# VH-VL binders against Uncharacterized protein aq_532, part 16

Target 1, 203 residues: Uncharacterized protein aq_532, of Aquifex aeolicus (o66814)
Amino acid sequence: SDYLLRAESLFSQLKDANAKEETPYLYGKVKGYYEAIKLYAVEYKEDRIKTLFTLMSKNTKKAVRGAYTEREPLTELITFEPRVYFEEYCDGIMDECFYEKHYEKEKFIELVDYFSLKRRVEFLRNHEGKYCAPFDFGMAEALFNAVSLELMQEKPDEKVLIALREKLEPILVMAEEKLRYAMKKELPCYRNRLSEHIGYWKP

## First folded at step 4 (VH-VL)

Design A9 (from A2 with heavy chain G103L; framework fv_patecibart)
Fold by ESMFold2-Fast, scan of step 4:
Structure A9 (fold): chain C 203 residues (1-203), chain A 121 residues (1-121), chain B 107 residues (1-107)
Amino acid sequence: as target 1 above (203 residues)
Amino acid sequence: QVTLKESGPTLVKPTQTLTLTCTFSGFSLSTYGMGVAWIRQPPGKALEWLAHIYWDDDKRYYPALKNRLTITKDTSKNQVVLTMTNMDPVDTATYYCAHTEWLDYLPFDYWGQGTLVTVSS
Amino acid sequence: EIVLTQSPDFQSVTPKEKVTITCRASQSIGSYIHWYQQKPDQYPKLLIKYASQSFSGVPSRFSGSGSGTDFTLTINSLEAEDAATYYCHQSYSLPYTFGQGTKVEIK
């Protein structure tokens, strides 16, 4: 599809910017969105592809700019918040609508073990995953964001959710193992940033 | 280096509340990433995770038992306490406390010796 | 919740023989599987973590493998001291669950 070709062309811009080395977290984010786009391309889900391409493009532009600056920023973490979703979706008819939509969402939340994935991604984000496992963390976050976005759909695609979870799992494991190793060995990626974190949260 | 030991009553009557204390050394629950879990094993049966608590007071409970379980910590004493209400003979088991660290996904690497709790009238 | 099914339930093995224990998860759990050894009247001891990593002090005859849903614990040459019940444990999602156990006895 047109979006798939356009998505592939974004990697040319990333190569020119040396993004893999200069902004590995953002490069990971772009890679993750690209993998999700490929899953939807097989299903011909144009609306999902457009949303993911927009996020992929946004992170590509930040990576290209970031390669020429000192700072690589954290980008979007998209979470499915049941109460917020139902408040927005069930405008004015919460009780009846909440029951119907909650039943539908609950089975998909259980299918992917969503809140476990959320906890893991948030742990990486809050504990220097960006610095200790930047590529893997970025890619995991993008794939997790695709899961969150699919859960927000009125009718989530069960097949794609399973495929996203299966693709996400080994990447999350790799990011977690790299972070664990960094924490155990007190590597600079963790110890230097932990000092910054402790200072921020001091009374 | 890391050691844990369970203490509490060995006999409990049906409907009573069980209170178990885990006393540990070699780590502190003031240290980022440290946690303690409670696991039980009925005689001749498999292991069953009950609850855990982390350095930041984050608590998790086995869903089917959550209304009966309370886990707390006293960081200064190096103790974690588990209470379980409305005890029944089927709750007869050896109760263990165990150390876990970081990421919520780590194994239970060091275990206490266990304490057998018999529930009978 | 994730169900872990071990096989076999029981195995009687001649000393020096190879022992293979399998653990099957009801859904994919990556590599978040851990193996414990429990000797009669003793507490469980961690043997293998994250499917394939040996815990400190564990003899080299113990090894683990697998990913996703199918996991294996192998004892390459059974010693008398290895008579025990072996449990798999997943830490992938709450509630944490254990397999039913595999009892290994020496002939």
Scores: ipSAE 0.005, ipTM 0.463, lowest interface PAE 14.1, mean pLDDT 85

Design B2 (from R8 with heavy chain R100E Y101W S106D; framework fv_roledumab)
Fold by ESMFold2-Fast, scan of step 4:
Structure B2 (fold): chain C 203 residues (1-203), chain A 123 residues (1-123), chain B 107 residues (1-107)
Amino acid sequence: as target 1 above (203 residues)
Amino acid sequence: QVQLVESGGGVVQPGRSLRLSCTASGFTFSDYAMHWVRQAPAKGLEWVATIWYDGSNKQYADSVKGRFTFSRDNSQDTLYLQLNSLRPEDTAVYYCARDEWYGSGDYLAFDIWGQGTMVTVSS
Amino acid sequence: AIRMTQSPSSFSASTGDRVTITCRASQDISSYVAWYQQKSGKAPKFLIYAASTLQSGVPSRFSGSGSGTDFTLTINSLQSEDFATYYCQQYDSYPYTFGQGTRVEIT
């Protein structure tokens, strides 16, 4: 749990850099990873903590120097791509077969409603969430990345997944409301940044 | 019914500080972004700062960056503007104004304004 | 910052006149302009947003038009309560900026 103390010390650097005001998107990402680290610290899962600390540290360094690019929010989204398989059910009398679609780790995907979370985070990413709800989008992206990383594990931690979902949900709602407001009112954050993503936006 | 009331203005010497307040009533304060706009005597309007409904995003005019700080207390329906290192150029009537947090065709940015509070920097 | 320039600085007009106020942005702001009316000693009143959309409760004699860099506010039949100072404002990008104002006076 040395990483927890080290993670806490990163916030002193963020405070000195006024990151909350100057780089709210990156500050949000760091905050999100920190919240995930705290969940694993109580279970002494050092391997998970080390991975999240690496991501937290990377984003802290960017925030402190005030450097990031238009592409970074788009490229840092981590998604779990489960294998799909079909179970066959046949009616011998009618000689009819039905196929039920299933996913690898389906119970965990259903536990956190992963595909719903994925669609919501991708919507925020693709519609200027970085600029219209920077802190909330950053935090949501980091927490969603933690969910994706945990689903990739051989033995996903059900307790941590539930806790991550509970932290992520209200953040997503806040980011979505801010984006909806910006889109409805055609605020500068939504309008002015759209052209800067022209290479990443489909007509 | 729906109203904003500013307070905390006054006469102060250059280099001193003032804290302005804006108290909201008649609407759910925590649902709205808020703005400060000022107007120097016999001059036009100048946008000063914006704060989102939850305080997570703040924007400042370049002329006040590093000197003014914006905050809100949603439990008290109150907006605050801390004015530090005041200059004669900061002399103005300061208005608190409401912007709708949730998008709606019926509501507009800066749709409700307070009566203003006068800040005079001189001695 | 985006500079907003209004023309004219003042109008002398009579009731029943058609008054047109122009606002020019130093760069393309699409339609992100609002118009306000301010009477002496009072706070501004919101009139128009998105260049041409009239705020509910604002009389139909007021209208706005324009896109890009050039915008106009028109008052078709000026009434006694319309003598005031009018401001345009861009909300395309921070910092938000206002025009210098246009005074509409009876003489």
Scores: ipSAE 0.000, ipTM 0.412, lowest interface PAE 17.4, mean pLDDT 82

Design B3 (from R8 with heavy chain R100E Y102W S106E; framework fv_roledumab)
Fold by ESMFold2-Fast, scan of step 4:
Structure B3 (fold): chain C 203 residues (1-203), chain A 123 residues (1-123), chain B 107 residues (1-107)
Amino acid sequence: as target 1 above (203 residues)
Amino acid sequence: QVQLVESGGGVVQPGRSLRLSCTASGFTFSDYAMHWVRQAPAKGLEWVATIWYDGSNKQYADSVKGRFTFSRDNSQDTLYLQLNSLRPEDTAVYYCARDEYWGSGEYLAFDIWGQGTMVTVSS
Amino acid sequence: AIRMTQSPSSFSASTGDRVTITCRASQDISSYVAWYQQKSGKAPKFLIYAASTLQSGVPSRFSGSGSGTDFTLTINSLQSEDFATYYCQQYDSYPYTFGQGTRVEIT
């Protein structure tokens, strides 16, 4: 509840900075983290909420500071890398530890079709999704980061993963459609990296 | 099919109250900011109020501040506009409208409108 | 509040004509202008946003231009279904404001 009130305070800062118009990518990131926080609040998982609030706060500060900046840097993309995770989690010794943890994670990876989501988000990131569909791409990245963070937990929450996946899918589709249209029409957002066409995917 | 349907209009005396409703269908209502816009007979459009997707931010036209209250029930895909202390100048067709910007990330305004509901304040 | 002033108030035109409607903001609103079409007894229909971007499904004979304080809506080769009232609207800042409307009437 406290984090929900504080999250609302962050949106007030975004409104004062006109972030929806000035920094739509970061606005999307903040919105995505806020949606994830609300999902966890229903499940009373305060530790997850704290982590997501920290990411939300970081992006809010960037948006407020960059309100008059035409060029926004890409923010963090959190990915679950199974091999690296298992090696570190098992203290470098794989054998039975790897088998057990791989089996446990495999269920959740398959549940959300993680590697497909990762490929789609990376495609948006590598092909000017930030400029051609900034809000949708930002929101998709935040929700994907929440999925990645949950998969890194020792015991991922199946219900939350499903809810995050359901929230993420339509946003990813929207971002992908906008980007494909921009690529096909060779819109300025796809060709221009100065951000003067942020928020415009049509010519 | 994306649709907004207003209801609750009617004829009332000055100083009375009405509650307008707008039901949404065919889209994820909770992802969109919503607006109320009114139009007096034979006159132009006037923005009345905005409510964000989660109800956290509400903005009102100066002419209705303190008299009108905007709210939403995301579990039932419904908007409400409580009209108090009605005046003859509030006579208008009231439309609810969707702000597409939230869902698409573009600089869009009112992309989907309801059919409107008539409020007549007669003295 | 930002005032939006449209000109002309009404336009007498025939099918095939080119119609240009002007909208002027009392202060710089960048490109945050939308245009709407309203037919008698109907709700407004969304035409253009960001001053120049056509909403999907809107015929290509409609176009918008402008930035800052001066904006125009152009209908190239007017069709019979285009006789309506047109409104500009700024969504740069609250309160959102509309122009007074331009009625396009058949000659």
Scores: ipSAE 0.000, ipTM 0.425, lowest interface PAE 18.1, mean pLDDT 81

Design B4 (framework fv_roledumab)
Fold by ESMFold2-Fast, scan of step 4:
Structure B4 (fold): chain C 203 residues (1-203), chain A 120 residues (1-120), chain B 107 residues (1-107)
Amino acid sequence: as target 1 above (203 residues)
Amino acid sequence: QVQLVESGGGVVQPGRSLRLSCTASGFTFSDYAMHWVRQAPAKGLEWVATIWYDGSNKQYADSVKGRFTFSRDNSQDTLYLQLNSLRPEDTAVYYCAREEWGSYLPFDYWGQGTMVTVSS
Amino acid sequence: AIRMTQSPSSFSASTGDRVTITCRASQDISSYVAWYQQKSGKAPKFLIYAASTLQSGVPSRFSGSGSGTDFTLTINSLQSEDFATYYCQQYDSYPYTFGQGTRVEIT
């Protein structure tokens, strides 16, 4: 995929900018999108690669240029709506039939335990995960967006969904553990001391 | 799709017993800690007991310790609370609720409750 | 046991009002506080966890804040469906404990 080669180039640019140290949240997002792109490249899903590359590129440019905004809106958080209601009119003089047709995605939603993943990502986002576990949270958010993107497709790819879930779950656990520790100890990152805690969890 | 349905409540005389059940559906029951919470008429909420996902840890409120016994059957997606030596002050609606540790979500879903009335 | 104290015990309000309910823990519980809404004759509904995180599907007019021992639930523009009793709950340690409840009543 041409986009895979371009993604490799962008990730190299991010490394050259020392983004891992300077903007670890954005670095995590870029790496998460990059990991998802690599999974799709194996499956030859070019349209998903394009979408994820666009998101990766935007975050790479922000990280490299230092255009980092802590309060950026959730415009990059992709959410999937699993239920569609259909209203069908039955043949009859004045009769109407209303059918609830669950969107044919429940199998895939259950496969990845989507709503559990969604709640966990939202919890991290709302509780300073960006500052207390920036790399892990960024990566989790990007991988969750890839899961949401795949569930929105007409024919979700089970192999990709399983692979994304397998990559996302341990990252969520790590981010949650770091955040839980920060909350309990009231560390500067949780108390919203941005300038003092950047890199706090750096090995 | 998550549902919790309590049953087993009723009217009993002081000193008697009841067995409450809570049936779970729409989620993997064995991954969740479960709780019982009660509410006396016109009073607030009181936590009664918890049981961890595998049954290995059980905690009880001091007011019921030694009288109530919590158990679960993960193969049947069912929770049980055995109420012994019931007292008038145990009169309450009893709710079951789930807790998902990994999400830090205590009591994210509740049942509709079952009424226990202890009267002479 | 950690004691949770809510104030006020009741609040008279009209639609459109801003309502603030406070909850104080007898010891430091970091941010392990949840808020629930209970309507007459119904089971409690989960609103907020970890002091400030809104449960999915809860209207944005609800917000929570606080850490340590002092916590607040705010309803920014009260709607008719918001007249209910609200409870805070700590989940820092067993036994889990609830506040006594705050009843939000129509004026």
Scores: ipSAE 0.000, ipTM 0.411, lowest interface PAE 20.1, mean pLDDT 80

Design B5 (framework fv_roledumab)
Fold by ESMFold2-Fast, scan of step 4:
Structure B5 (fold): chain C 203 residues (1-203), chain A 121 residues (1-121), chain B 107 residues (1-107)
Amino acid sequence: as target 1 above (203 residues)
Amino acid sequence: QVQLVESGGGVVQPGRSLRLSCTASGFTFSDYAMHWVRQAPAKGLEWVATIWYDGSNKQYADSVKGRFTFSRDNSQDTLYLQLNSLRPEDTAVYYCARDTEWGDYLPFDYWGQGTMVTVSS
Amino acid sequence: AIRMTQSPSSFSASTGDRVTITCRASQDISSYVAWYQQKSGKAPKFLIYAASTLQSGVPSRFSGSGSGTDFTLTINSLQSEDFATYYCQQYDSYPYTFGQGTRVEIT
């Protein structure tokens, strides 16, 4: 895939910007999207690759631009909300179409234990995971976003969902352990770091 | 496929030096932290040293600090361990190993076959 | 330095047996534990990290558990290819340290 070659070239830009050290959260996100792209590449799913490459490229550009984007208060969390999705898919009609699509998706939701993953990622997001486990949280968020996007597809790819789940789990565990340690020791990352204390902060 | 190939081992007398090399292939070498781990005959594993992806951070076991020097050449996909002031207790098979996924918070996912260093009286 | 102690040092088992190896850390290391398998004359093979997460391609008969200071590796139905020495490793802090190893031998 042309996108796979382009994705690999983005890491040259990240190295030039020292992104691993300067913007570890964004670096993690780029790495996570890249891992997801590789899974789709072996199945020749160019439409999924293009979507993930767009997200990977966006975060690479932010990392290259530096500290202002690293200080953004919100993360780029994408969630699959069955009711919202089915209301849109079925023209807002809560009838046979809604129930049929719900049953079709239920298999895949159970396969990856989606709502458990969602709660864990949201906990990290809401409790300074971006600052206390930046690389691991970034990578976990990107992989979780890939899971969410695949569940939104008309025909989710079971094999890729399993592979994404397998890659995501250890990274989530690591982020959770780092956050737990930071909370226990009351590390600076867990306490709200006022950027204005060390000077001016504006996007 | 991911491959790590060690070389440079041999037999030396105490006080002498050796230079170990590890050549990497099948992955983007410059994205990974790398490690050296050794194993004395009939003994367990002992971590020796860690080097970050860009060489900026190096960590050493106390037993080798000041005697061993870790370096890497990202343009050649090669890792080096300079062994100075060798002692009989340094006799071991030396393995190079790759960190799992960038950073130093994950264990070693791929190992080379090892190279034998023997320090005799 | 964090000391890692494995039990037992060795034991004999038969194909089909359930095997449990324990690893104790001298201080709280949360879940920063990895497990490796080493066959005679070969390099170690990565099995488990974060105490309980299996590396891709590792058979499901292997499992890990524990947190804090006490950790276990379990092989639920031992196969002929599982006779090897197993090592735990902490990666909570430098210096990284390994357990002394547990040798699983054929009865």
Scores: ipSAE 0.000, ipTM 0.430, lowest interface PAE 16.4, mean pLDDT 82

Design B6 (framework fv_roledumab)
Fold by ESMFold2-Fast, scan of step 4:
Structure B6 (fold): chain C 203 residues (1-203), chain A 121 residues (1-121), chain B 107 residues (1-107)
Amino acid sequence: as target 1 above (203 residues)
Amino acid sequence: QVQLVESGGGVVQPGRSLRLSCTASGFTFSDYAMHWVRQAPAKGLEWVATIWYDGSNKQYADSVKGRFTFSRDNSQDTLYLQLNSLRPEDTAVYYCARDLWFGELYYFDYWGQGTMVTVSS
Amino acid sequence: AIRMTQSPSSFSASTGDRVTITCRASQDISSYVAWYQQKSGKAPKFLIYAASTLQSGVPSRFSGSGSGTDFTLTINSLQSEDFATYYCQQYDSYPYTFGQGTRVEIT
């Protein structure tokens, strides 16, 4: 897909902005979406590629600007919520439709161990993963978001889901290891982030 | 469904000013970077200016830099191009055009019908 | 600035002809080329981006190719609605420049 060429060009913009050093969380997000795009390109799934490219492009723009947003979360966690999804899909009729569709999706949820991945990503998000393991957390969040978006499809792609999980797992381990080290040593990224955020950078 | 409508063109003397507007409908205006492109009578296309989806980044062609100012009002789904110190060489049909996405691609998937600016004494 | 040069400037063709328009960049622009069609008195219409990717709704008789400095727009079997001026545009680097246009006229 020519979205691959466009995605590659976004890294040129990131290099010019020194994004890997200046905005490592956003750089990680962009890298994660790029890895997901490559998986779909092999399958010629243009609709998935377009959606992920939009997310990749949005985060590239934020990184290029280097914007600092006081007290606003920059994390864009996308989660698959079975009941909410099926409620909309089944037009509010939850009985037979809900149970039938739930069983159809059950194998995909189990295939990627979705709720385990969700808890791990949420833990990183809620415990300063953005500051203590910014690149790894960003990449993990983007890959997890790709998993969530694929589970929302009427017919999820098993091959891509397996590949996404295989890419996501070692990155999650690395982010978790960095966060544990920061917690054990009471590093500034974990111990004192609120003080730095609110105090030092305010005009 | 996507529609862009330009207005504000007219006939002015050299050195005067005009303000062009472009009203967007049929899409989420605040999600897209926008451009102005002009075409002099019986000539080709010339890119004039770009504005990002949130107005934070603006770029201008060297021929208009310092004279033209691009702005947007996302609450009104409207673009504005302020033309100052107009020259006969600025005579053209001015089109507003939509970037594909947030200012990342710099090519134009939808165009308005154009508005004519004529600078003559 | 990157100069985009189209060849030919104009030519006459008949329906059913295969039409080839070339666009040459003054420096390497990878695949960052878009093509537009403009009919007399109308706004340009977007045809192709990334040198070879057709915009949705554009007839399959249109195709683009090329990379680096040399790019080509081809119309396989020219139809009556295809008589127009065609423009290439580079979007590799600011300022974003167009070719001078190629006018396709009926014979």
Scores: ipSAE 0.000, ipTM 0.420, lowest interface PAE 17.8, mean pLDDT 81

Design B7 (framework fv_roledumab)
Fold by ESMFold2-Fast, scan of step 4:
Structure B7 (fold): chain C 203 residues (1-203), chain A 122 residues (1-122), chain B 107 residues (1-107)
Amino acid sequence: as target 1 above (203 residues)
Amino acid sequence: QVQLVESGGGVVQPGRSLRLSCTASGFTFSDYAMHWVRQAPAKGLEWVATIWYDGSNKQYADSVKGRFTFSRDNSQDTLYLQLNSLRPEDTAVYYCARDRFYGSGDYYFDYWGQGTMVTVSS
Amino acid sequence: AIRMTQSPSSFSASTGDRVTITCRASQDISSYVAWYQQKSGKAPKFLIYAASTLQSGVPSRFSGSGSGTDFTLTINSLQSEDFATYYCQQYESYPYTFGQGTRVEIT
């Protein structure tokens, strides 16, 4: 795919900038688009690749330009976190499960792990709390979808489920702290859904 | 397989009330957020309300806030929309619709019911 | 609220034509756009999500594109069953909003 080659080029540039700490909170999102593009490229789904590349390109330009340093409107920055990332990636994985019946759980887990560690730290530092709860919920929802996909397998992998739980625990703690002051409805929903699939765990 | 069937519509005078129901089948109802969307005669689609999978979070359009109440009974696979203080501008076909993903009602509408007509006239 | 504006409101087309419908958001909504098809007297049918991802079973002649504020639905080689009203919808934030609809009529 022409878009796959272009995406690889863009990600290479972003990876280099990220190593220099020049892309504090958009790196995970762009990596998410890139991983989704690779999944769709295997199946020659050119329209999906094109859409994801467009989103990847836009966010890469924001990341490389140093959004924090050159100050862009908060409205624009907030709009790019994190629903697009999780929806595009989760839709890609779910499409493989439902339409093509391919499943690459290792890529999903790796991406969410990197995203939860890198993005949460950087985003929370720069967006003063009120914007982090939707982000944490997006990550929790993506991880819940991964759990659901794993449980749909003929032989669910206990190690994978444990790894997903370990990724979720810090996110749920952060979400709970933020929700304590504004809204508490969202966190119980995620906990209940996760408890259904992997059993109750300590928050 | 997935089916949503609305009922409870009718003709009422302004200021009156109606209760709409939507019965779901063919999927695990308690796992999904659900929506109500309406369409006035010869007009476009207007989102009315969202309810999460367990009923813990509800969102309403400003035009209906304080007048309409959304609820669900997961044991009966049924949604309810209580329409109070009805106005002529509430005249529309009311659709229930399923959210694309589990839990939160933050996505698009992948399955729709056939709709039920509510007419408010004097 | 995020305002969604479609253009054109209606147009006439013939079988075999390429049809393009535009949807503009009043603010950046990334790719949080879904497209629906509604035939006369019927409920809407889901076609596309995330601006460009086709629902399973939707013919490949349908495609979506765009990000940010400008989105396009394209129907390549229009078929008789494609004469309908098409709606875009943003799901970036509440309240959810739809475009006013674009009616594709037979010539």
Scores: ipSAE 0.000, ipTM 0.438, lowest interface PAE 17.2, mean pLDDT 70

Design B8 (from R8 with heavy chain R100Y Y102W G105E; framework fv_roledumab)
Fold by ESMFold2-Fast, scan of step 4:
Structure B8 (fold): chain C 203 residues (1-203), chain A 123 residues (1-123), chain B 107 residues (1-107)
Amino acid sequence: as target 1 above (203 residues)
Amino acid sequence: QVQLVESGGGVVQPGRSLRLSCTASGFTFSDYAMHWVRQAPAKGLEWVATIWYDGSNKQYADSVKGRFTFSRDNSQDTLYLQLNSLRPEDTAVYYCARDYYWGSESYLAFDIWGQGTMVTVSS
Amino acid sequence: AIRMTQSPSSFSASTGDRVTITCRASQDISSYVAWYQQKSGKAPKFLIYAASTLQSGVPSRFSGSGSGTDFTLTINSLQSEDFATYYCQQYDSYPYTFGQGTRVEIT
């Protein structure tokens, strides 16, 4: 659990930087990765913990430096793309290997309703979730990234995937509710990002 | 696995009734608005009816208004369409479809569809 | 009711072709247009919403564009699984209406 102590120490740095108030999206990201780390710590999966800690640490450094800007692209959204993954895993051979791997992953994709989760996270990303529900969106993105990373494993952990899904759901609902409210009331976080009537928000 | 499965179709004479059902699984049914869409043989898609996530608002195509009744049971994850006073022009495959609403507005349209159930009205 | 008119009604194509289907609304619907693919004997499959946003899991060779009254669906490099009928749909207001469909057939 060396990584748990290190992870906890990152929150001390965030507090000193007032990250919860100054960079709520990045703070949410860090908290999301921390929650995922705790799930793997129970199962002693050191390699998963190390990967998530690296992402957690990276986002903590950004928050502490105050390098966050509203115009930065969201390049850290990690998605599991079955076709791309299987092409790489099977060395580009689109035959029995591709079919077998697709079949094996389908169970896990369906278990978490992955493409529904991806659609919801992408919807938040595309409709100013970063600005209208920054903490919740950040946390949801980090938890979704953990789901994507686990699906990329040769043997995904069903128990952790279910736990991640259960943790992610109320956060997504909260982000969605905050975004819906912002859209309906034409709050500045949403209004100031609209160029015209673009078809994703109705006056 | 996100699924919608329709049932209740059949062959009936004009003026009779049928009750169609659609069972949902793999998602939180009560968070979604639901639609019925029909397709006559060798024809295009025709929207029939919409019901909001809580059943509080229902919308119907003019061609079926007053004859068809839409309802849902969120405790059983089931959708119902009562077809009354059926006419030959109601002959079609009836699809159940899911939609995500923001307030009163459809945002994503019909993202998940069932396999359809055939209704044939003939004498 | 808002009328959705597709063009062409049918299109003969070969694998590798770039296919463009147009959809015209009888009034301004902003970007509230979805596109669906339907293969013979199957239910429609959701492709695009908000005129240009790809649904998760849909191949990147599909793209949508347009706003107001004129919309297009483009398949950049047609594959064998893409031979199907395509429908546009407006979800701006009730009653929701579909285009008449465009059948993409093997030449």
Scores: ipSAE 0.000, ipTM 0.429, lowest interface PAE 17.7, mean pLDDT 82

